# VH-VL binders against q95uq1, part 5

Target 1, 197 residues: q95uq1
Amino acid sequence: MSDNHEEESNVPAYVPGKHVSVDQLKQQDAEDEALKRYKESLLGTGVHAPKDDPRKLVIKEMKIQIEGRPDTIYPLDTKELIKEMKTKPFVLKESCHYKITLTFNIQHDIVSGLKQTNTVYRKGIKVSTEKHMLGSFAPQALAHSVTNPRHGWEEAPSGMLARGSYTAKVVFTDDDNEEHLSVEYAFSIKSDWKSDD

## First folded at step 1 (VH-VL)

Design Rb0 (framework fv_patritumab)
Fold by ESMFold2-Fast, scan of step 1:
Structure Rb0 (fold): chain C 197 residues (1-197), chain A 116 residues (1-116), chain B 113 residues (1-113)
Amino acid sequence: as target 1 above (197 residues)
Amino acid sequence: QVQLQQWGAGLLKPSETLSLTCAVYGGSFSDYYWSWIRQPPGKGLEWIGEIYHSGDTNYNPSLKSRVTISVETSKNQFSLKLSSVTAADTAVYYCARGYEYGFDYWGRGTLVTVSS
Amino acid sequence: DIEMTQSPDSLAVSLGERATINCRSSQSVLYSSDNENYLAWYQQNPGQPPKLLIYWASTRESGVPDRFSGSGSGTDFTLTISSLQAEDVAVYYCQQYYDTPYTFGQGTKVEIK
């Protein structure tokens, strides 16, 4: 489970607003050379997106890094893998140091003000809801990457109240309140890495 | 080694309030849910409710109107009050730790008899 | 509420023989997120509190002899004592802790033939 991070906003000088298609952006800014250059830097060249894949956000993988342990990587680039994620929980030891990295592509149009809402449950009871601003992202060949926390490590909770099995639902939305993706996942907090496995 | 020591009144008359206390030794109090469970003589087990050190409680709906569980975190103690007792409340009452891995530590039990 | 039913109510087994106790829940106690069954087994000797034997349907509590094993998933569970010893004469209870109120089976009394 991630804490709230103020540093998740990462697009300086970009003013988010109502979502606009790539074609509309180019057309609107045709007579302003400075704005045109700025738009070109955001949109890039050689953007690739399948026309029959309507997704604007494609998460390639989620990586859980735990200090002193091997990385756990979940590929999430298909609907099938996303649906299966909740059946493949990861384990956090009480007080361990961890961080989570999302690697993703943006397709079709710029996504302005991408944010995640993560809700955690224990035996059906809501434990927490956290919202993190990820930033604004443009289609480009190289995948984007966001790590939480941005620097250092997050510390897992401790104690019997913290121990146990959790489910979580993370929803990705933007400034237009468009829902891009919803992922359900599971994790456990245990007293030791292999005490009950 | 975790040990639960319990005490309270053993003989009550109908309509009185049952009061039992459980003290926790040898382990963390703040990190666990603490439960009360009862067993009528010769019968099965019934969960009464649980409490966390914050004071947050969950009660068995069948007993909710009569049950209060409270904590004294500074003393590592939690207590049960059951109001308006009847003969049906005659049972051995146990305090116990946790639910996540089952109930792994139990007090020795207090026999409570309700009779006229 | 989730109702827990055990069978049989009583069981007589010779020393060294296998004892099997069944437990059924009125609805699934499998938590899909961790793929664990929130089902525990307890042993109770006369005059003593219950003692945890098994949690998550099949995980033995520390210090519990290997002859005790739990199996099953969803709604049907079994406690097995592979070779009954004299000290295993007791009442055994299953318990779900998937949802509140936590509920117990009615108990199975194990005796020597």
Scores: ipSAE 0.000, ipTM 0.427, lowest interface PAE 19.6, mean pLDDT 80

Design Rb1 (framework fv_patritumab)
Fold by ESMFold2-Fast, scan of step 1:
Structure Rb1 (fold): chain C 197 residues (1-197), chain A 117 residues (1-117), chain B 113 residues (1-113)
Amino acid sequence: as target 1 above (197 residues)
Amino acid sequence: QVQLQQWGAGLLKPSETLSLTCAVYGGSFSDYYWSWIRQPPGKGLEWIGEIYHSGDTNYNPSLKSRVTISVETSKNQFSLKLSSVTAADTAVYYCARGFDSYYMDVWGRGTLVTVSS
Amino acid sequence: DIEMTQSPDSLAVSLGERATINCRSSQSVLYSSDNENYLAWYQQNPGQPPKLLIYWASTRESGVPDRFSGSGSGTDFTLTISSLQAEDVAVYYCQQYYDTPYTFGQGTKVEIK
């Protein structure tokens, strides 16, 4: 979906403008119609889908929450950030409690029956495949959020050589079998937390 | 105690397919990745690829179009096929065990493969 | 691909002298999740397969003499032979196993002066 898009290479640098509020940008719109058009391209993502962005599903972030530990947040709203996810693995302690939240926008049209298929590998061997129905979602300004599990916590495996490094691939599809996004990531299961965790 | 024994054809003509086999004795086959590494005479080491007992493989992208690694789990063996060989494929070929995220702790003796017309 | 570069290409050392071999990776091989450097060192004697000396940058393989030690983190690594013996004449290779394809340095030949 995003393969032919110029999005990241042509996206204005957000680093200098990250701390400039939406209200400040709107106030400046009175100065120049061309500037207003430019600012609409930056601010209109939640109100109007960008004309040059054909994506129906835009994952803003994946958040990994571990009971008693700081949250790990992966921004995923660009092709470059999706590619980087595999290089930024997270750690789960044996039997720790965790949950994963996806925050995303839908663009252009309703997506019916959005599903995720998550396949986990240990040293290239498929150890699990889980499919979850996320639901049907419409375009709207406010981002959607889905947490798994909805209530409580999931428990990380323990023992029996469960410790080690893992890779995973999550694929998002819909009722029409359209593939919207594929993300690869990595994680490790450890007997205890390290100082950098 | 774990030993790797390797064998295969050592003399090839350009365009032929290289075929080598490695057998694992004295230890578990199913818990490790098994690799092929080659070394041209007087040169360094190049990793070719690896396989798990399930048949899952990873290949060096530089060789991926020509390389196939397969497993015969019932015999604790894995094999390398490299197609369309040239003189540049002349090397000693080693099989090895990838241990604990893929450093190589046990190696076969090596098989010299010479490609000449 | 991660490129591994060793220095020097060759080294002549007297018996009992310290030998130092350096290895640099084109990107970090330190995995933040387990705080391990995915780097190994191998010794290759003429006509023999490589033999594992060091893994995880600094862990010595069982049976390897304690005169061999590995150090470093991230992109810069060192193999040290504290007191060279005759049997240490060999080519030494570093290897990263952080990512596929696994890659080796070009090798450092250690000879007696």
Scores: ipSAE 0.000, ipTM 0.433, lowest interface PAE 18.2, mean pLDDT 80

Design Rb2 (framework fv_patritumab)
Fold by ESMFold2-Fast, scan of step 1:
Structure Rb2 (fold): chain C 197 residues (1-197), chain A 118 residues (1-118), chain B 113 residues (1-113)
Amino acid sequence: as target 1 above (197 residues)
Amino acid sequence: QVQLQQWGAGLLKPSETLSLTCAVYGGSFSDYYWSWIRQPPGKGLEWIGEIYHSGDTNYNPSLKSRVTISVETSKNQFSLKLSSVTAADTAVYYCARDTYFGSLFDYWGRGTLVTVSS
Amino acid sequence: DIEMTQSPDSLAVSLGERATINCRSSQSVLYSSDNENYLAWYQQNPGQPPKLLIYWASTRESGVPDRFSGSGSGTDFTLTISSLQAEDVAVYYCQQYYDTPYTFGQGTKVEIK
């Protein structure tokens, strides 16, 4: 099969101490309990969803943060902005430290087990696929925020072979395998920053 | 250094299923796609397919109906199964690493000669 | 599919002399966005797996002697060995990684005269 499997962004194959710690288990239990309490509280709240917008997931913005550089922010709260994103690539310098933050609203109903699948291409050839579990989110006035990596920084690849133009497709799904949104974007890896970047 | 070790059955009869395994040592397994490539005796190279640690696969369309590549991430291993073999499938089969940026093959296993006899 | 054709099928060159191998793709493997040619060359010694020699049409892999060079763009590529040595007796393959399925040329056997 040529179909793409969606994979969880889990700890890599064979890691010493691959069993979950007691602290992590307690945290997972607390998160499950928080979701349960949240669902119960939803019955008593006056949750109001816009009638003009049937979307359950609305990405407000994607923020690219690079250590020592100004943030690059892409507003994404309309279908037009989402379609335009692939024409506005961002630049990563070889070996730079970066992270990406998504700010979003949930509308109409709670979304359980929101997952992000990120596939990166070069010349239409798939070079990586990563799945990130984002969590469960409720409709609320204040936007939710999720940063990848959750801790610290990602390091951009380096070397002549890493330099070049890339495209990526990110798909958001939930525990019911409902596809909420798909966004295509582009980026390049360069040896140094341009003067106009 | 990165090292690929491969093994599997070298002698098959027509209609049987070819099964080969490749184990990766000395480097990152989860950062790369891993490929199978074959070479009939005295002939050129044919790419069979590739797999990522997540199980994501791409196959050569000419072999897609008969080929399955699978991964055992906990063991840093990936495996090839090719069903319904014929004499035309007689070849040396190589496992190899795709580079990060594309399907260039920078590390190769030693190869396994698979002979399909009538 | 992108078809790769090499010429000649075999050549004999005296030690110390220049060897040239040509590779032609059925369509361009030059990517306009990064201006790179998605073309690689491999060396295969008898009984051994292929060894990556050159990528991006002209970039030498680490450890490859400078007598090996690649050139060309779009659909027409050349591998040059400036001064053939005995250890260079091998079959050479070009490969495109522009599009799937990834395809190889039929190979060129280099022999000593």
Scores: ipSAE 0.006, ipTM 0.490, lowest interface PAE 10.7, mean pLDDT 81

Design Rb3 (framework fv_patritumab)
Fold by ESMFold2-Fast, scan of step 1:
Structure Rb3 (fold): chain C 197 residues (1-197), chain A 119 residues (1-119), chain B 113 residues (1-113)
Amino acid sequence: as target 1 above (197 residues)
Amino acid sequence: QVQLQQWGAGLLKPSETLSLTCAVYGGSFSDYYWSWIRQPPGKGLEWIGEIYHSGDTNYNPSLKSRVTISVETSKNQFSLKLSSVTAADTAVYYCARDLSYEYYGMDVWGRGTLVTVSS
Amino acid sequence: DIEMTQSPDSLAVSLGERATINCRSSQSVLYSSDNENYLAWYQQNPGQPPKLLIYWASTRESGVPDRFSGSGSGTDFTLTISSLQAEDVAVYYCQQYYDTPYTFGQGTKVEIK
């Protein structure tokens, strides 16, 4: 009780019952509730990650689309499937139009600044390194999807220099430089499609 | 240390299918391409094709319509089938470890199988 | 296809003397990304499979004597045996592995004079 009534008699205009501090506390509670609602709308109500699965990034599948040909789909939602991918190369015909789509879930917390670094090797050496910013993603029931290129098609190289077998490694990292996943895969660039599909 | 053992039928009639198998011992099978090369008597070397343990193949275009190479990864084996043979297919057939895509040519070779096509 | 041509078809060299074999490709086998020539040399002794001697045009395979050397770049390559020994009597093949189909030269027969 720190209100000194004796001093107040010397200064008229004291108004007991000012509620400025109470209104300020109510405003802070409303801001906390607004943040909670924002988080709930971003994450979705009832979304729960498995407690025994520490993965923040789960790739469901990789889809290779080639203009005029059937899609090739690689399921990647287990460690076994990811390791097996290198043994199942896909084929690109010289100058074909293609695009690659990744479908994935985020678990436990928002991943900020998700990036992929794709390094391609041929004949024992690094041929190219491409970095692609994917964005920031929240845990949600519906899987996220990212296609490269975002619009249109990418064109496969052509010529004697381009033909041959390739291996590649794609690494997913975030703004904190945490590595979430690494996938190795293989592909070939050929002058024509296989005659026997 | 790495050794290739090859076998198959050595005497064929025209129009038959040549079938040869190569088995890999003493080293990794899944890290390499594996090739078939042939050599007609007194002539030079001709590359037939290669295979990776995934089943990915590259064939010599001159033989592509007649050649099939396959793998039995569980046995560390790969095989060559060449259909519709003629006397021109008479040759010693070699299997080899193929590092051509990664570093260098063919460093380990089987001993060869003589295939004779005669009426 | 890349065509490989060797010269000469055959040569006779005295023991201890230099032997030189040439190989030409119809197209460059120099891979610009690593600046390596995708060219190999093989030795084939009578009744045996080929043996890899040299890869990347000039790198000796493990166990190959230093009297064997490779040189050249792009489309013109040379295999040199600095001092011919009796066991070097063989047929020698160059091979490009720049692109499929992999192709070999016609071979050069080396004999003792």
Scores: ipSAE 0.000, ipTM 0.435, lowest interface PAE 17.7, mean pLDDT 80

Design Rb4 (framework fv_patritumab)
Fold by ESMFold2-Fast, scan of step 1:
Structure Rb4 (fold): chain C 197 residues (1-197), chain A 120 residues (1-120), chain B 113 residues (1-113)
Amino acid sequence: as target 1 above (197 residues)
Amino acid sequence: QVQLQQWGAGLLKPSETLSLTCAVYGGSFSDYYWSWIRQPPGKGLEWIGEIYHSGDTNYNPSLKSRVTISVETSKNQFSLKLSSVTAADTAVYYCARGYSDFWSGYFDYWGRGTLVTVSS
Amino acid sequence: DIEMTQSPDSLAVSLGERATINCRSSQSVLYSSDNENYLAWYQQNPGQPPKLLIYWASTRESGVPDRFSGSGSGTDFTLTISSLQAEDVAVYYCQQYYDTPYTFGQGTKVEIK
């Protein structure tokens, strides 16, 4: 067997699943020898962050999946792309089923207790705030992935009062109250899909 | 050698607030979710809720309006408050360590349990 | 909520014989993305807290004897005690952690015949 692929075309497989942190594995070593071996493998990755990039959390992309519709993918791995996110709203049809996946890397050091706070606004008024604990993550070659909801689908609101344009702000913090990233995005709730929505 | 020690008042009258505390010794506090689980005499187990070191909580929807779980990180402690108790809240209450991963919730260490009796 | 149902409610087995406990979830607890079953088994002796036996449906907790094994996938799971010992007299509970609220089966009492 031999590989007939260009190195630059070798993209890591996207495999969303349970998150496993180095801290969690280290604490459970005495209770599970398989976790000990996995911890040794994880700690020996040899993955290093760029010297000129101080970020501990690098979001590679946000993927919006809507049942029966094409995925919408936002690359977010640069400051420019993050700033432009708000100008590229996505559309949700009333009562549609959707889920959102974040793919990210951790650099330099373990991030303990990573959480996201998502606040949604309509006409400048806060309409909801949701907090999700994501867990603890270590630097590694393969990107981490988290999906909300973890299973099935979330249902978009419905009704005349729910229709309209929204903005949202998601903030990522950790156990030390360090703010790693803030992303603003926009979306609309509509009664019907357009042909290219 | 992780040890969970729990304490609090065990005798309550209807309408009072239950208050229990759990202290964690011998292991990391900040890497795990910490849960409260109860068991009425002779019956099965009911998960009440969980808290992370940061203060992030998840509650059983059936109890959410009456439950508050809080952490005191400087002491490696977390506490349960259950308001407006009735005889149906009579149970042994356990604190337990859960896996801290986003998609996990099995419990590997448990406190000894505190019997809470609600009666006049 | 995911409902967990165990069978039987009570089981009498002779020393050295095989004991089998079943657990059924009202929906699948297999997460397709990681191909793991979010299911655990506990042993509870009178007056004591539950003790973790099995997690991820089939992974034995450290210090748990080899006679305990877990199997199954999706909605149907089994805890097997291959050769019952006197110390195994207890109530056994399955638990799903696929989604909150985490839920437990009603319990199976194992006693010696």
Scores: ipSAE 0.000, ipTM 0.457, lowest interface PAE 16.1, mean pLDDT 80

Design Rc0 (framework fv_patritumab)
Fold by ESMFold2-Fast, scan of step 1:
Structure Rc0 (fold): chain C 197 residues (1-197), chain A 116 residues (1-116), chain B 113 residues (1-113)
Amino acid sequence: as target 1 above (197 residues)
Amino acid sequence: QVQLQQWGAGLLKPSETLSLTCAVYGGSISDYYWSWIRQPPGKGLEWIGEIYYSGSTNYNPSLKSRVTISVETSKNQFSLKLSSVTAADTAVYYCAREFDSYFDYWGRGTLVTVSS
Amino acid sequence: DIEMTQSPDSLAVSLGERATINCRSSQSVLYDSNNENYLAWYQQNPGQPPKLLIYWASTRESGVPDRFSGSGSGTDFTLTISSLQAEDVAVYYCQQYYESPLTFGQGTKVEIK
């Protein structure tokens, strides 16, 4: 199970014009320092982002798993690989069972309430929009992994109306509405697997 | 190696119902669309309709109300019925496997002649 | 409906020479999102069913000789036979699969000169 938190921070907000005692001010300062120390402990020594990489979310790979077929893996850990994604469509057979796994690192700071919005288009028309809460994630050496659906398999559509080429745009945001990453990709729904697929 | 074998009545009188069957060998009927396509003597190809192994069908609007395609998954077969035939329905009828709505395997064809 | 028109209706070419067949669709069969053309080509030898040659406008079907090639985009497509062999004497059809109903060109007959 994912932690699936909408929000992780309980930092108190200071409101202008509020009168507080000296002890209360010192207590608030101590709570801010505790949060700062907590964040520092999560980052640890040697778990630092590269100086030339400002990204908070780094997707290492996207794995397309289809029941009864070999996994298809897209490395996405560079900006060039992300831009090339839409030129390398994957194929889904009508009614096939599939799932998608994202493997990623978080850099610089905790990301609270990471959310995925996936919009699918066909012939320029929006076909569907799905939103999934992924959870809250901290910087760490070990990569995080999230699979959609969390349980079982998703079923690909079927029929002449469903067959054809699709494009999709997935946008990753957090509880602060910061956009971390946008990826465009492509796929096709086909009646069966060709020998070259 | 997939092979489609087809059969049915070759001679019909006007107003009768055409009935053709296609059997799939060397592969499963499951998970594919299967189509019927016809060709009048000396003319081009006309798509009649398609069926998914689950029974879902789509037909050419030009033949609407006369065409029924059915599937029998337990026998690895699918069939075409065309009602109220006329001389204009005289053609070679092909069954075919559909892949992304183009056709990668075809039956040998069945000549159907409609005459009084 | 998308109407498919081929040209010429018939073509006579000497053995070993290039044969070129054109196909025009009444509407674009290009889906710009994936840059794919929903266009296939078939060969029909006398007394035989059609045989798939090309799909997605330019992808050659497995087992089809490399002398066959497809090109074009949008509404105008070409099938080329780079060096005609005796077994290539046939009728050739283009097909769109962009929308229902599926439609074919009227056919181009290729004969030896």
Scores: ipSAE 0.000, ipTM 0.458, lowest interface PAE 15.3, mean pLDDT 82

Design Rc1 (framework fv_patritumab)
Fold by ESMFold2-Fast, scan of step 1:
Structure Rc1 (fold): chain C 197 residues (1-197), chain A 117 residues (1-117), chain B 113 residues (1-113)
Amino acid sequence: as target 1 above (197 residues)
Amino acid sequence: QVQLQQWGAGLLKPSETLSLTCAVYGGSISDYYWSWIRQPPGKGLEWIGEIYYSGSTNYNPSLKSRVTISVETSKNQFSLKLSSVTAADTAVYYCARDLEYGSFDYWGRGTLVTVSS
Amino acid sequence: DIEMTQSPDSLAVSLGERATINCRSSQSVLYDSNNENYLAWYQQNPGQPPKLLIYWASTRESGVPDRFSGSGSGTDFTLTISSLQAEDVAVYYCQQYYESPLTFGQGTKVEIK
């Protein structure tokens, strides 16, 4: 830690000034107007949200797609279904090709910079944390969908500590650091499929 | 300190189902995997399977068709059922807490299960 | 499955002498991403459950005397008792937790000469 303080003292002398020019102020105003137009264009499709449902993010379902196998679909549009998710694990075969699609509605207002933080645990110990920027979304009647990976397939791990049972927690936040939803789920990575999979 | 107390039937006939229960004291069953491990008399250790407090299970493939592990979080307990037993299933059965990806830091006392005609 | 093989099956050592037990895995238990060996050692006294001694191949469990040490990497591992005490008479097991199913060695019995 004392080496960190020494390192800070060795930074280059090229520090940007905190001066904000007239040109920069004009550019900032233009960017604010562009953001306003963007938001207005998203809301042009109409907004119809229940006033007695305060949620801004409503996940309709999570779909697990595995190449060569039937899709597994988890409805998630109620608190009961979200809580139950953890008791219904899905199985990934070592090296299988898979992708996960979230289908969701945005209500009441535009959500800017929706981000997913996925933390995976094995035997109560955190093994990974990954963040994915999903984008900005407007209220609309038709559900939005986001697939990860966006193109192609993800390959399930193999030949390492990949095999075994896992739990995971996904937290959805936005640019204002507002937490919209937290979901816990479970999965396992196995050398072969179960007879009932 | 965490303690594991186990119980269940010790004498079985071939074709019957073994049923054992393990209760966790001095700590929560939450956020850990819990395993069953057996040891035939005078022989080594064989891992049977594990369960996370959420209900997710992982079984030894050699026993998978006969094994069910379940958890009852409200009672801080988990249980083992092994169906269609034979003399080869005669062993001391241990419950254990999984730590660090499958090393075991706390063990139950063991239950001797004898399968005989 | 990863097969674990211990040697010797039985070892007779005088009090105060060094005891060495070997364990070999049929494939590497070293995980490249974190450079850790997924290998544990246990001590079992007659009529008792096993007791964890070492995990991550060389990390001593809390409360375990410093005369116990683990070494090795990949497929070849050693448990060393630097100065055998009477209470160390037991059967010792190695275990891999690199992949499921979790597997143990056949055990090494340590006795006094």
Scores: ipSAE 0.000, ipTM 0.443, lowest interface PAE 16.9, mean pLDDT 80

